# Designs tried in a protein design chat: VHH binders against Probable 3',5'-cyclic phosphodiesterase pde-3 (pde-3). Part 18

Target 1, 352 residues: Probable 3',5'-cyclic phosphodiesterase pde-3 (pde-3), of Caenorhabditis elegans (q8i0p7r281to632)
Amino acid sequence: RYDTRELDTDPDLAETAVWSFPIFQMSRKHPQTILSRLTYNIFQQAELFRIFKVSPIKFFNFFHALEKGYWEIPYHNRIHAADVLHGCYYLSAHPVRSTFLTPKTPDSVLTPPHPHHQHSSIMSQLSTLELMALFTAAAMHDYDHPGRTNAFLVQVEDKKAILYNDRSVLENHHAAESWKLLNKPENHFIENLDPAEMKRFRYLVLEYILATDLKQHFEIIMTFTERLTEIDVQVETDRLLIGKLLIKMADINSPTKPYGLHRQWTDRICEEFYEQGDDERRRGLPITPYMDRGDAQVAKLQDSFIAHVVSPLATAMNECGLLPILPGLDTSELIINMEHNHRKWKEQIELE
Below, E stands for the ipSAE of ESMFold2; O stands for the ipSAE of OpenDDE; V2 stands for 0.75 times the mean of E and O plus 0.25 times the DockQ between their complexes.

## First folded at step 7 (VHH; framework vhh_rezetamig_d1)

Design f6 (from e1 with S32T S58N; at its last look DockQ between E and O 0.93; V2 from the best seeds 0.80)
Fold by ESMFold2, look of step 7:
Structure f6 (fold): chain B 352 residues (1-352), chain A 123 residues (1-123)
Amino acid sequence: as target 1 above (352 residues)
Amino acid sequence: QLQLQESGPGLVKPSETLSLTCTVSGGSIRSTDYYWGWIRQPPGKGLEWIGHIYYSGNTYYNPSLENRVTISVDTSKNQFSLKLSSVTAADTAVYYCAREYIDSEGWPHFDYRGQGTLVTVSS
């Protein structure tokens, strides 16, 4: 059911502005609707229903159907989709210190930089169409995920790998199937976009979803780093690049969360990995590293993931001031949590 | 309705291993959302968390007990178990199995608990 009055008064959704949003607690209360509930709240806060004349009926039809299409697997489920959506909201909604997001005045170029200068959020610099595309893409980004890696799908010649020629197999699948779902008339909550807006929305959604393929991880980081001195938020391609950083950081966020949230995501991804390893064993294939339930390597997996994947992105964003910094802190909560969690995993390796 | 039932000997001699099994009924131990834990209450004292296990086999233990504790899961029997080695009279307690969740800081909480079984370490 589609009772927006209940959603408008849900006290748990008041915590969306906190990085440690209790996503698992919320999901236990609403196991079949966590994604649609969160998406509704975020769309309301960003005024997207009003601005784009979004039908609440078609909105809920789509997001309930989208949510239903996430599998009941440990990690790549509707809770993960909601978690990534929350991350995109949090990272975009809070003021950040980046100078290229600061309003310019005739004297601003002549004024020396000041520590802790926070004036603008990324949300205030993106168009409302770009925001709707980012939040919608976050909800879609793992739709119909089977709990197997791209490499596995390629190796077993899965139909999806054949269709997409081994390139961004899952990410193309998520984008294509979620878009087909959106295009059903009863789900088409974007029906009131004009033709130019529709083309732009589709382009942005596809770019955001495809950016979540980790094969593109370092290319996206390097492109941003090389462009940094020339970033102009009035340029659409620069705003797109910033949006890609947001969804990528949100997608791999768990090491930047408080340890209790991080640990729960870790246990979930480990079980999903072990299910792939079991499948590999049944097929007579080599078991992928870290996916053997009989030889758990949890701390080594997390140490490597943080050091080689999460930290490069998080530190690049932090150093240019794109991560929110709460009052009273000298750096982003994300960095503080990541360093804490990384130390705990390294200590565990020494004990093992 | 989910139910948890402890089973095992109620009397254990000092220096031996305390062994308990928890049978889960009315739900599957292969729950992605929950952990399966052991808690005890010594006579006249508060509850003490022993540890818990995710159904993958990943375990987490109370640091004060971890060198003596083993928790395991048998998904085929829908059961999980506790072994506490080298027991002394201080290990006399009511032992509960529980379904647990953890908060954002990592602290365990339970929403279902067994009726408890008294285990006495003596003689």
Scores: ipSAE 0.620, ipTM 0.859, lowest interface PAE 1.8, mean pLDDT 91
Fold by OpenDDE, look of step 7:
Structure f6 (fold): chain B 352 residues (1-352), chain A 123 residues (1-123)
Amino acid sequence: as target 1 above (352 residues)
Amino acid sequence: QLQLQESGPGLVKPSETLSLTCTVSGGSIRSTDYYWGWIRQPPGKGLEWIGHIYYSGNTYYNPSLENRVTISVDTSKNQFSLKLSSVTAADTAVYYCAREYIDSEGWPHFDYRGQGTLVTVSS
């Protein structure tokens, strides 16, 4: 079913270290296996197969089953999951300038910051178990997404909303159902973890998935900002917080991508929103803002989203040096792209 | 197999509106992966991208033509259309409809296109 030799030589997968990863090109080539293929590559790069003695068979069983469980909807599909996974990998793997990632050597208080402070990656500061949990969570985070918002599900008293008491309905659903899938014997690629590792793995996966709920967006940013001066990568809770920031940034990364990618994601999310609007209309419900197909306001939607959701997180991460900056650049590619894309939308609004 | 076919008048008078329709067969226009675009080739000139539409109705136009171009989609008929207003002799060209994908840099590419239809602007 899978040829690992082919995977190891896939030219698209060779570009995983690039922020402008050709996610849609890969999807067109591998419409049914983009997530499992990318996950395999990332696990290999992080040596997770070796470290945790992961069965390739169970691995592919799980992640293929997982990607099959994503609906064929415009945005919250297996491509999005793969994109979030890629984002998590990119953000964790590249060197960053964050001051709290440098081990505080007792002597460092007296030594002027040597200009050669070797930038370390977030990946180097996380345990391998934490990394496996982060990447797995990224792949899982929107599993079985129906293409409707939490608010919609609550409003229509969906079974999921009732089950999870109108609290992070989708995120709870994604986490619960994907974990059930993982627990199937044929999919249980974590079988060689010891009981303590398994418990921790589950804990981390759940925390990361639940962190993708936008209701918690500002709380998480605030928590991070408040702890910024005290963040210690030796502390598990701080590593968890950093991981949450990564998956959150990855989950909303579209405006930080090159315009060509950003516009495609924009078109996809708008279509999904319009489908919800159509559903709301059919049900005699008020149509949610920006979800009316007959009154498309794409530029305003993106302007608002970038200004109030993406920029606050990106800026917070950038200020603390958590965003990668490529050699030769003074600014993170994420910020450059975000500003460019945002400007384009503002220009569009002026023309309307 | 996906097929695209242009239809519309081959002759348009100056200052009038050029109107073409592309009929898609062998596949649905309700595709999340592709855009539906128009390109043209004036005599002796290279291909010019006019614009494209996503099946949701979102449009992107060549800035040089943006004020005169309207692209629409009818998903129920599996068609999309081009309107170009205030035509001049410079708008004489073979017009193609195409299925397009966008690369990471934002450049449109096409993998399928129609046979093309000549539209002549003449009094």
Scores: ipSAE 0.895, ipTM 0.954, lowest interface PAE 0.5, mean pLDDT 95
ESMFold2 (binder alone), look of step 7: mean pLDDT 88; pTM 0.874

## First folded at step 8 (VHH; framework vhh_rezetamig_d1)

Design g1 (from f3 with S104T; at its last look DockQ between E and O 0.94; V2 from the best seeds 0.82)
Fold by OpenDDE, look of step 9:
Structure g1 (fold): chain B 352 residues (1-352), chain A 123 residues (1-123)
Amino acid sequence: as target 1 above (352 residues)
Amino acid sequence: QLQLQESGPGLVKPSETLSLTCTVSGGSIRSTDYYWGWIRQPPGKGLEWIGHIYYSGTTYYNPSLENRVTISVDTSKNQFSLKLSSVTAADTAVYYCAREWIDTEGWPHFDYRGQGTLVTVSS
């Protein structure tokens, strides 16, 4: 089913180190296996197969089953999961300027980071188990997504909403169902973890998935900001917090991508929103803002999303030196793209 | 196999509106992966991209034609259409409808297109 030699020589997978990863090109070539292929590459890059003695068979069983469980809907599909996974990898693997990566000496707390400080990656500061959990969580985070918002599910008293008491309904669903899938013997690629590792792995995966709930978006940012001066990568809770920021940034990364990628994600998410709006209409419910197909306001939607959701997180991370900056650049590619895309939407609004 | 076929009048008078329809067969316009576009080739000139539409109705046009171009989609009929207003002799061309994909930079590419239809603008 999978040829690892082919995967190791896939030209698309060779581009995992770039932010402008051609996710849709890969999807068109591999519409049914984009997630499992990308996950394989990332696990190989991080040496997770070797470190945790991961069975390739069970690995592919799981991640293929996982990607098959994503619905064929416009946005929250296996391509999105793969994109988030890629984002987590990119953000963790590249060197960053963050002072968190340098041991705080009493004298260093008062001195601005010396320009000669060697940049280290977040990946180098996380344990391999934490990395595996992060990547796995990224792949899982929207598993079996129905293409409707938590608010919608709560409004219509969906069985999931009832089950999870209207609290992070989708995120709980994704986590629970994907974990059930992982626990199948044929999918259990974590079988060689010791009991303590397995428990920790599960804990981390759940925390990361739940962190993708936008209801927690500002709280997480605030928590990070409040702890900024005390953040220590030697502390597990701080590493967890950093991991949460990564997966959150990855989950909403569309505006930080090149325009060609951003516009495609925009078109997809709008269609999915319109489908919800259609359902709301059919049910005699008020149509959620920006979800009315008959009153498309794409530019306003994106302007708002970038200004109030993406920019706050990206800026917070950038100021703390958690966003990668490529050699020769003074600014993170994420920020450059975000500003460019946002400007385009503002211009569009002015024309309307 | 995906097939696209252009239809519409081959002759349009100056200042009138050129109207073409593309009928898609062998596949659905309700594709999340592709856009549906129009391209033209004037005599002796290269291909010019006119614009495309996503099946949700979102449109993108060539800035040079934006004020005169309207692209629409009818998913129920598996069709999409082109209207070009205020035509002149410069709009004489072979018009193609195409299935398009977008690269990372936002440039359109097509993998399928129709046979093309000649539209002549003449009094």
Scores: ipSAE 0.908, ipTM 0.961, lowest interface PAE 0.5, mean pLDDT 95
Fold by ESMFold2, look of step 8:
Structure g1 (fold): chain B 352 residues (1-352), chain A 123 residues (1-123)
Amino acid sequence: as target 1 above (352 residues)
Amino acid sequence: QLQLQESGPGLVKPSETLSLTCTVSGGSIRSTDYYWGWIRQPPGKGLEWIGHIYYSGTTYYNPSLENRVTISVDTSKNQFSLKLSSVTAADTAVYYCAREWIDTEGWPHFDYRGQGTLVTVSS
């Protein structure tokens, strides 16, 4: 149990609007409560407690229970959940230069087009229900992750793979188990939503969590790029697509972070991969590429991940103006960081 | 409470290899949140970071020393080690092992360290 006055005045939480937010330093300071602390701060900044009459008691009951259900594994833990939540907040909260977002200037007849438009944030274009669903989904999205891939779970015929018929096994598991946790009466912080809002909230949360399955990655990017000239933020399905881009970018953000954050996430995912490789060896299975601790291929893994997964999404978002651009820069710091980190990995490959 | 203890020879001949071991007690070296590092202080000079290791075995070294440095970890013994090859009198220093965290720019910082061990390079 927290004293909300302490959380409202915590100076470390005042820096949530910075891409280089020191998530690991915060987690070391609050190792068991990083997710609930960050979620509270973000809900407060988005005024979600006031708008939806959220019980602080049930809110903390839920998010404490949620973060306790993340495993103590190197990567897919509560710090990652908090990091993705922070990314969704950051990417939604800052003004962006996209021309298809609605400017906050009224349309005036007889006046020439304004040479400088007021930029809108993505947050200002989403409904408050959509925002609450996005931030809640980010916190939930890897709940009860065992540190193994979908392919591994399918191969070993894990109970989850059987239950979900090999389709989005982990993502369905995260959604189902976190929703069950939310529905416990003591955790049900959304109790004041009316039935239509509740149904919509559940739909959105499920769509956001399922979008994090990388099997949907290129389909989502392709759908966005094909619709780009027709995107209309007044259309619900277009707002959903934009929200999917936000949680996906946040989920795979580490190559777009300053080097210190990127290398820590890399060290963590590599160890988690090696734990799967060890398990495969113990079972007499072929070791999955990149998961053999006796044959580390970190630079090649990161080069491939950046080139084939992260860069396609980040570049698509940057080219249409959906990424914040800091004053004094010609492009998003996400792109600058990604190109810097990618060059370092390519140089390491040459030396190997 | 966490404790770090350096051990190893205090005297090393020029051109040979300096070898030190750090034993970690009161906590596990298998920490996802921290790195295990070596720092030294030559007489009358400031602290110099040598390098560190993640418990997976991944290493990072000071570029000025990287050609001569090997850091390793043995999680079964809760220990990590330093080897510095081809030593000269310039390598005479107090050597510390440390638990380190990494900032957003990538700089190491320590929050716990050993008492230090003087290693002298001389014939």
Scores: ipSAE 0.719, ipTM 0.897, lowest interface PAE 1.4, mean pLDDT 91
ESMFold2 (binder alone), look of step 8: mean pLDDT 87; pTM 0.873
OpenDDE, look of step 8: ipSAE 0.907; ipTM 0.961
ESMFold2, look of step 9: ipSAE 0.658; ipTM 0.880
ESMFold2 (binder alone), look of step 9: mean pLDDT 88; pTM 0.876

Design g2 (from f3 with W107F; at its last look DockQ between E and O 0.93; V2 from the best seeds 0.00; counts 0 for: pae E 2.2 > 2)
Fold by OpenDDE, look of step 8:
Structure g2 (fold): chain B 352 residues (1-352), chain A 123 residues (1-123)
Amino acid sequence: as target 1 above (352 residues)
Amino acid sequence: QLQLQESGPGLVKPSETLSLTCTVSGGSIRSTDYYWGWIRQPPGKGLEWIGHIYYSGTTYYNPSLENRVTISVDTSKNQFSLKLSSVTAADTAVYYCAREWIDSEGFPHFDYRGQGTLVTVSS
């Protein structure tokens, strides 16, 4: 099914280091295997196959089964999962300016900050197990998504909502079902982990997936901000927190992408919202704001989303130096794109 | 194989509204991967992008034509349409409907297009 030589020489996969990764182009070329292909590339780059003696057969079995379990819906599909995975890789792999990523040498208290703070990557500060967990969680985080919100599922008393007691319904579902898939013998690519590593791996994967629940968005940001001065990358809980920020940023990264990518994601998420609105209408429920196909308010939706969800996280990460800044730029590409895109939506609102 | 076919009047009077319809066959307009667009080529000039529509109804127009252009989609008929109001002689062109994809920078590209239809604006 997979030719590793072909994967290793795929020119599209060579672009994983750029934020403007052509995710839709790749999807058009590989509509059924975009997630497994990208995951393979990232695992190879991080040497995870070698380090954890990962069976390529079981790896491809799992991730192909995983991507097949994503629905053919406009937004929460395997393309989105691949995009989030790419985001996690990009944000972790590039050097960042964060001061807390520099090992506190005991003697550094007295030495004036040497101007040459060697930029280190988040990837270099995380263990290989933590990285594998982060990338795996990114691929899993929306597995078997029905294209409806948690609020909708709770409102209609969906079986999933009942099962998970109306708490992070989708995120619990994604985590539970994807893990069941991973535990199948033919998919169990983590078989060579020792029992302690396996437990830790599961713990991390669950924490990362659950962190994508927007209900926890501000709490996580607040926790990070409050701990900012005390963050130590030698502390496991702080590494976990950083990982949560990465997957969260990746999950909502659309406004931080170039306009061409951002608009496509916007059109897709709007269609998915309209489908929910249609279901709400059919059921005689009030239509959720911005989900009425007959009253499209795309610019207002994006303005609100950027202002209240994306910008707070991006700004917090940027201020602490966790966002990559490419050579020759004064600001992170993510921030530049976000501001540009947000401005365009505001202009659109003024015209309406 | 995907096919697109333009239909509509070949002659329009000045100040009137040009109306064209594109019929898509061999594939569904309900595609998440593509947009459905209109382009035109005036005599002796290059191709000009007019605008496109996503199957959900979201539209994007050329800023130079935005005030005069309306693109709509009918998913039940597998069709999308162009209306250009207040036409002048400058709007005389061969009009094409096309399936479009957008690159990372936001530029439209087309992989399929119709044969084109000449629309002449004349009194």
Scores: ipSAE 0.899, ipTM 0.957, lowest interface PAE 0.5, mean pLDDT 95
Fold by ESMFold2, look of step 8:
Structure g2 (fold): chain B 352 residues (1-352), chain A 123 residues (1-123)
Amino acid sequence: as target 1 above (352 residues)
Amino acid sequence: QLQLQESGPGLVKPSETLSLTCTVSGGSIRSTDYYWGWIRQPPGKGLEWIGHIYYSGTTYYNPSLENRVTISVDTSKNQFSLKLSSVTAADTAVYYCAREWIDSEGFPHFDYRGQGTLVTVSS
């Protein structure tokens, strides 16, 4: 039923190495299967089917079921999940200039270490189990998202907010429900992991998904910067921290994309916000800032988001050399795009 | 099959407002994946993109027309509209409505287009 030969040779999937991967064009071609197609391609490129003896049938059962459980809402849908997965792949797969990603080995008797010859990828420094957990977590991370914020769910005393005691409500929900889906026998593509690998895989997936709660944003950045001079890729907790940076950057990536992609994500999140504002109005609640369709403040929203959320993470990663820099550029294209998009929004505010 | 149909007056006096409506049938205007746009072709000239709208109401306009153009959407009627104010003879053209997708650079491309309607600006 699954013709993997078509997927292995799909020219659109060959573009996964490009930051400007045409996610919306690909999704229009495959509206119901964008996530499973992309996940398959990435698992193949990382050799995860071979290494972990993953059943293609159970793999597709799971990822098809997963992507069907994303709602048909403007932003937090299966396309966003696929986009975050692509971001995790891109950021991990390309050589980066950071010297602390080099294993501390004294054994190069013939060739002394050269910091500028140590351009390796984050993927080469993570274990294959850690990579599978990162990519799987990216696909899962917004599963069953209703298009409402944590604050809204807390305010209206939603059952999920009660269950999770107002803490990382959505992120706990995404993790719990996607894990239940994975554990169904027909979906259990990780069945060949031994018990220790299974326990580690679950731990990593949960840590990555929970890291996407923006309430943890600055704490994670701070933890990284405080450890920066002591980061050692031979230490599992340091590799976990690096993986958290990857999924966080991927989750909020749109300001670092070319304008055409960034604009489309902006249009989508604004409509989803307006749907929450409409719901708040129907309930007689105060309308959350930026969520009133009758008083659009798009440029101010984007200026604030870039300045206070995206830029702190992106510049921290860039300054320590964790962002890929393509040949011919002197900085990461993520930074170039972010500065361009941010300037456009600031100019729009001045015209208002 | 998705169909787009322009409607509105074919003759507009100088200094007045050109007003057109596009009715979408065979599909919903509440599409997360597409934009709804207007393009025009003056006699003997190439196509000129006017602008488009996302179903949320967010608009994007050709900078050369931005001060005179308004695009709006009515999702309850499955329609979107163009108003072009202060028209002159230079605005005489065949006007098309279209469903558009946006590439990574931000350029619109259309996959469905109406048959077009000639709007003449004259006294």
Scores: ipSAE 0.591, ipTM 0.856, lowest interface PAE 2.2, mean pLDDT 91
ESMFold2 (binder alone), look of step 8: mean pLDDT 88; pTM 0.879

Design g3 (from f3 with T58N; at its last look DockQ between E and O 0.92; V2 from the best seeds 0.80)
Fold by OpenDDE, look of step 8:
Structure g3 (fold): chain B 352 residues (1-352), chain A 123 residues (1-123)
Amino acid sequence: as target 1 above (352 residues)
Amino acid sequence: QLQLQESGPGLVKPSETLSLTCTVSGGSIRSTDYYWGWIRQPPGKGLEWIGHIYYSGNTYYNPSLENRVTISVDTSKNQFSLKLSSVTAADTAVYYCAREWIDSEGWPHFDYRGQGTLVTVSS
């Protein structure tokens, strides 16, 4: 079913270290297997197959089944999952300037800050189990997404909303259903974990998926900001918090991408929103702001999203040195792209 | 196989509006992966991108033509259209409709294109 030799030599997968990863190009070439292919590449790069003795058969069974469970909807599809996975990999793998990633050696209090702070990657500070959990969670985080918001599901008293008591309805659904899928014998690629590792793995995967709920967005940012001076990568809870920031940033990364990618994601999310608006209209419900196909306000939507959701997180991460800065640049590519894209939307608003 | 066909008048008077329609066959315009665009080639000149539309109705235009161009889509008819207002002799060209994909930098690429239709602006 899968040719690992082909995967190992795929030129598209060779670009996983680039933020401008051609996700849509890859999707066009591999419309049904983009997520499993990318996950394989990332697991290989992180040596997770070797470390955890992961069965390739069960691995591909699971992730192929997972990607098949994503709906053919404009935005919350397997391409989005792959993009979030890529984001988590990129953000974790690249060196960052964060001061809390350097182990506080007791003797470092007296040594003047050596100007050459060796940049370390977040990946180097996380355990291999934590990495596997993060990447798996990224792939799973929107599994079986119906293309509707939590608010919509609650409003129409959807079965999922009732089941999860109107709380993080989608995120709970994604986590529960994807885990059920993983627990099938043919998909159980984590079978060689010991019981303690298994419990920890599940805990981490759940925490990461639930962290993608936008209702928790500001709380997580505030928690991080408040703890910034005390963050210790030797502390498990702090590593978890960092992982949550990564998956959250990856999940909303569209405005931080080059304009061509950002534009395509924008068009896709707008269409999905319009589909919800159409459902709301059919049901006689008020149409949610920015979801009326007949009153498209794309620039305003993006302006608001960037200003109030993406920028706060990106800025917080940038200020603490968690965003990668490429050689030769003074600022993170994410910030450069975000500012550029935001400016374009503002200009569009002025013309309207 | 996907096919695109341009239709409309071949002659337009100065100051009038050029109107063309592209009919898509062999595939649906309701594609999440592609845009539907217009390009033109004036006599003796290179190709010029005019603009494109996503099937949701979102449009992007060449800034040089933005004030005069309107692109629309009719998903029920599997068609999209071009209107260019206030035409001059400079707008004389062969016009093509195309299916486009966008690269990471935002440049349009064409994988399918119509045969083209000559539109002459003359009094």
Scores: ipSAE 0.901, ipTM 0.957, lowest interface PAE 0.5, mean pLDDT 95
Fold by ESMFold2, look of step 8:
Structure g3 (fold): chain B 352 residues (1-352), chain A 123 residues (1-123)
Amino acid sequence: as target 1 above (352 residues)
Amino acid sequence: QLQLQESGPGLVKPSETLSLTCTVSGGSIRSTDYYWGWIRQPPGKGLEWIGHIYYSGNTYYNPSLENRVTISVDTSKNQFSLKLSSVTAADTAVYYCAREWIDSEGWPHFDYRGQGTLVTVSS
């Protein structure tokens, strides 16, 4: 289905190192294969095919099947999955200024310390198994999403809500269904992991996917900030916590993107919300706030989302040096973009 | 093959409202990937972007026109429309409807456009 020679030389995929990666332009060129193409590129850059002896055939079987299982709905589709995967790659691949990622001096030192510190990437501090789990989890994290919220599924007594007892309904569904898909023999690209690696990989994938439940948002941020002075990248649970921050930031990244990208994600989530509101109206249910097509509150929704959800996470990561800073900037472009986009929404509220 | 066709009165009196409809065929206006826009060209001048709409109803307008412009969408008829209020002779132009995509900076670019319709503002 795929030609790896063409993928290895695709000039569109050369831009994966840029925060403003043109995900929508690329998805228009490759509407059915954006996720599998991007996953292949990232696995190649992280050397995961070589390290884990991944069969390209089984790899593409799985990621193409995964991609097809995303619904053609405005927001929670294969493009969003690819965008979150790109975010995890970008945030992990660039040097960051955090001191707990700074290389330690050896037992003997032949030269005096330089005034500049060598900056490490998060990718260089995670194991390769942890990286493969993070990128795989990002691709899987919204698999088979129906375009409805957990609260809606609980309210209408959806079969998924019954099965998972109202707790992290969608996130459990994404994890369970994508894992079943991976376990099919023709899709099992992790077949060469030994049993201990397999158990660890599954544990990590599940932890990353479940961390995307926004019910856990403040708890994860609080856990990180309370442990900040004690974080040790030699400890597996601390690396897991850092990985959770990466996938969470990637999952809610759009306010930290240039305005053109942010605006497109906003239009898409608004339509998906309005489709839920329409469904609520058909059922005789109260319309969920911000989901009424006849009473658009886009700027207020975005102001609240940025102030109460995105900014707490992005600021916490920025203040401890976990966000990349491009040459020539004093702070992360994520913060710069977020403040710019937030100001635009506040100005729209004043005009309304 | 996607086709866009403008329709509406070719003559509008000053101070009244210019109204145009674009009919989309060969594709659905319910597109997650694209926006539906209006562009005009006054005689002897370049193209001027008027605005566009996402099928959800979210609209974006040229700031120089935004106080007079309304763009709407009717997904049941696969159509979108333009209303420009309080017209003057300066609003005389060829009007085009278009399907647009948006770049990372937020600028619209069209990949399909109608043939255009001349609207003259005259008493």
Scores: ipSAE 0.608, ipTM 0.859, lowest interface PAE 1.9, mean pLDDT 90
ESMFold2 (binder alone), look of step 8: mean pLDDT 88; pTM 0.878

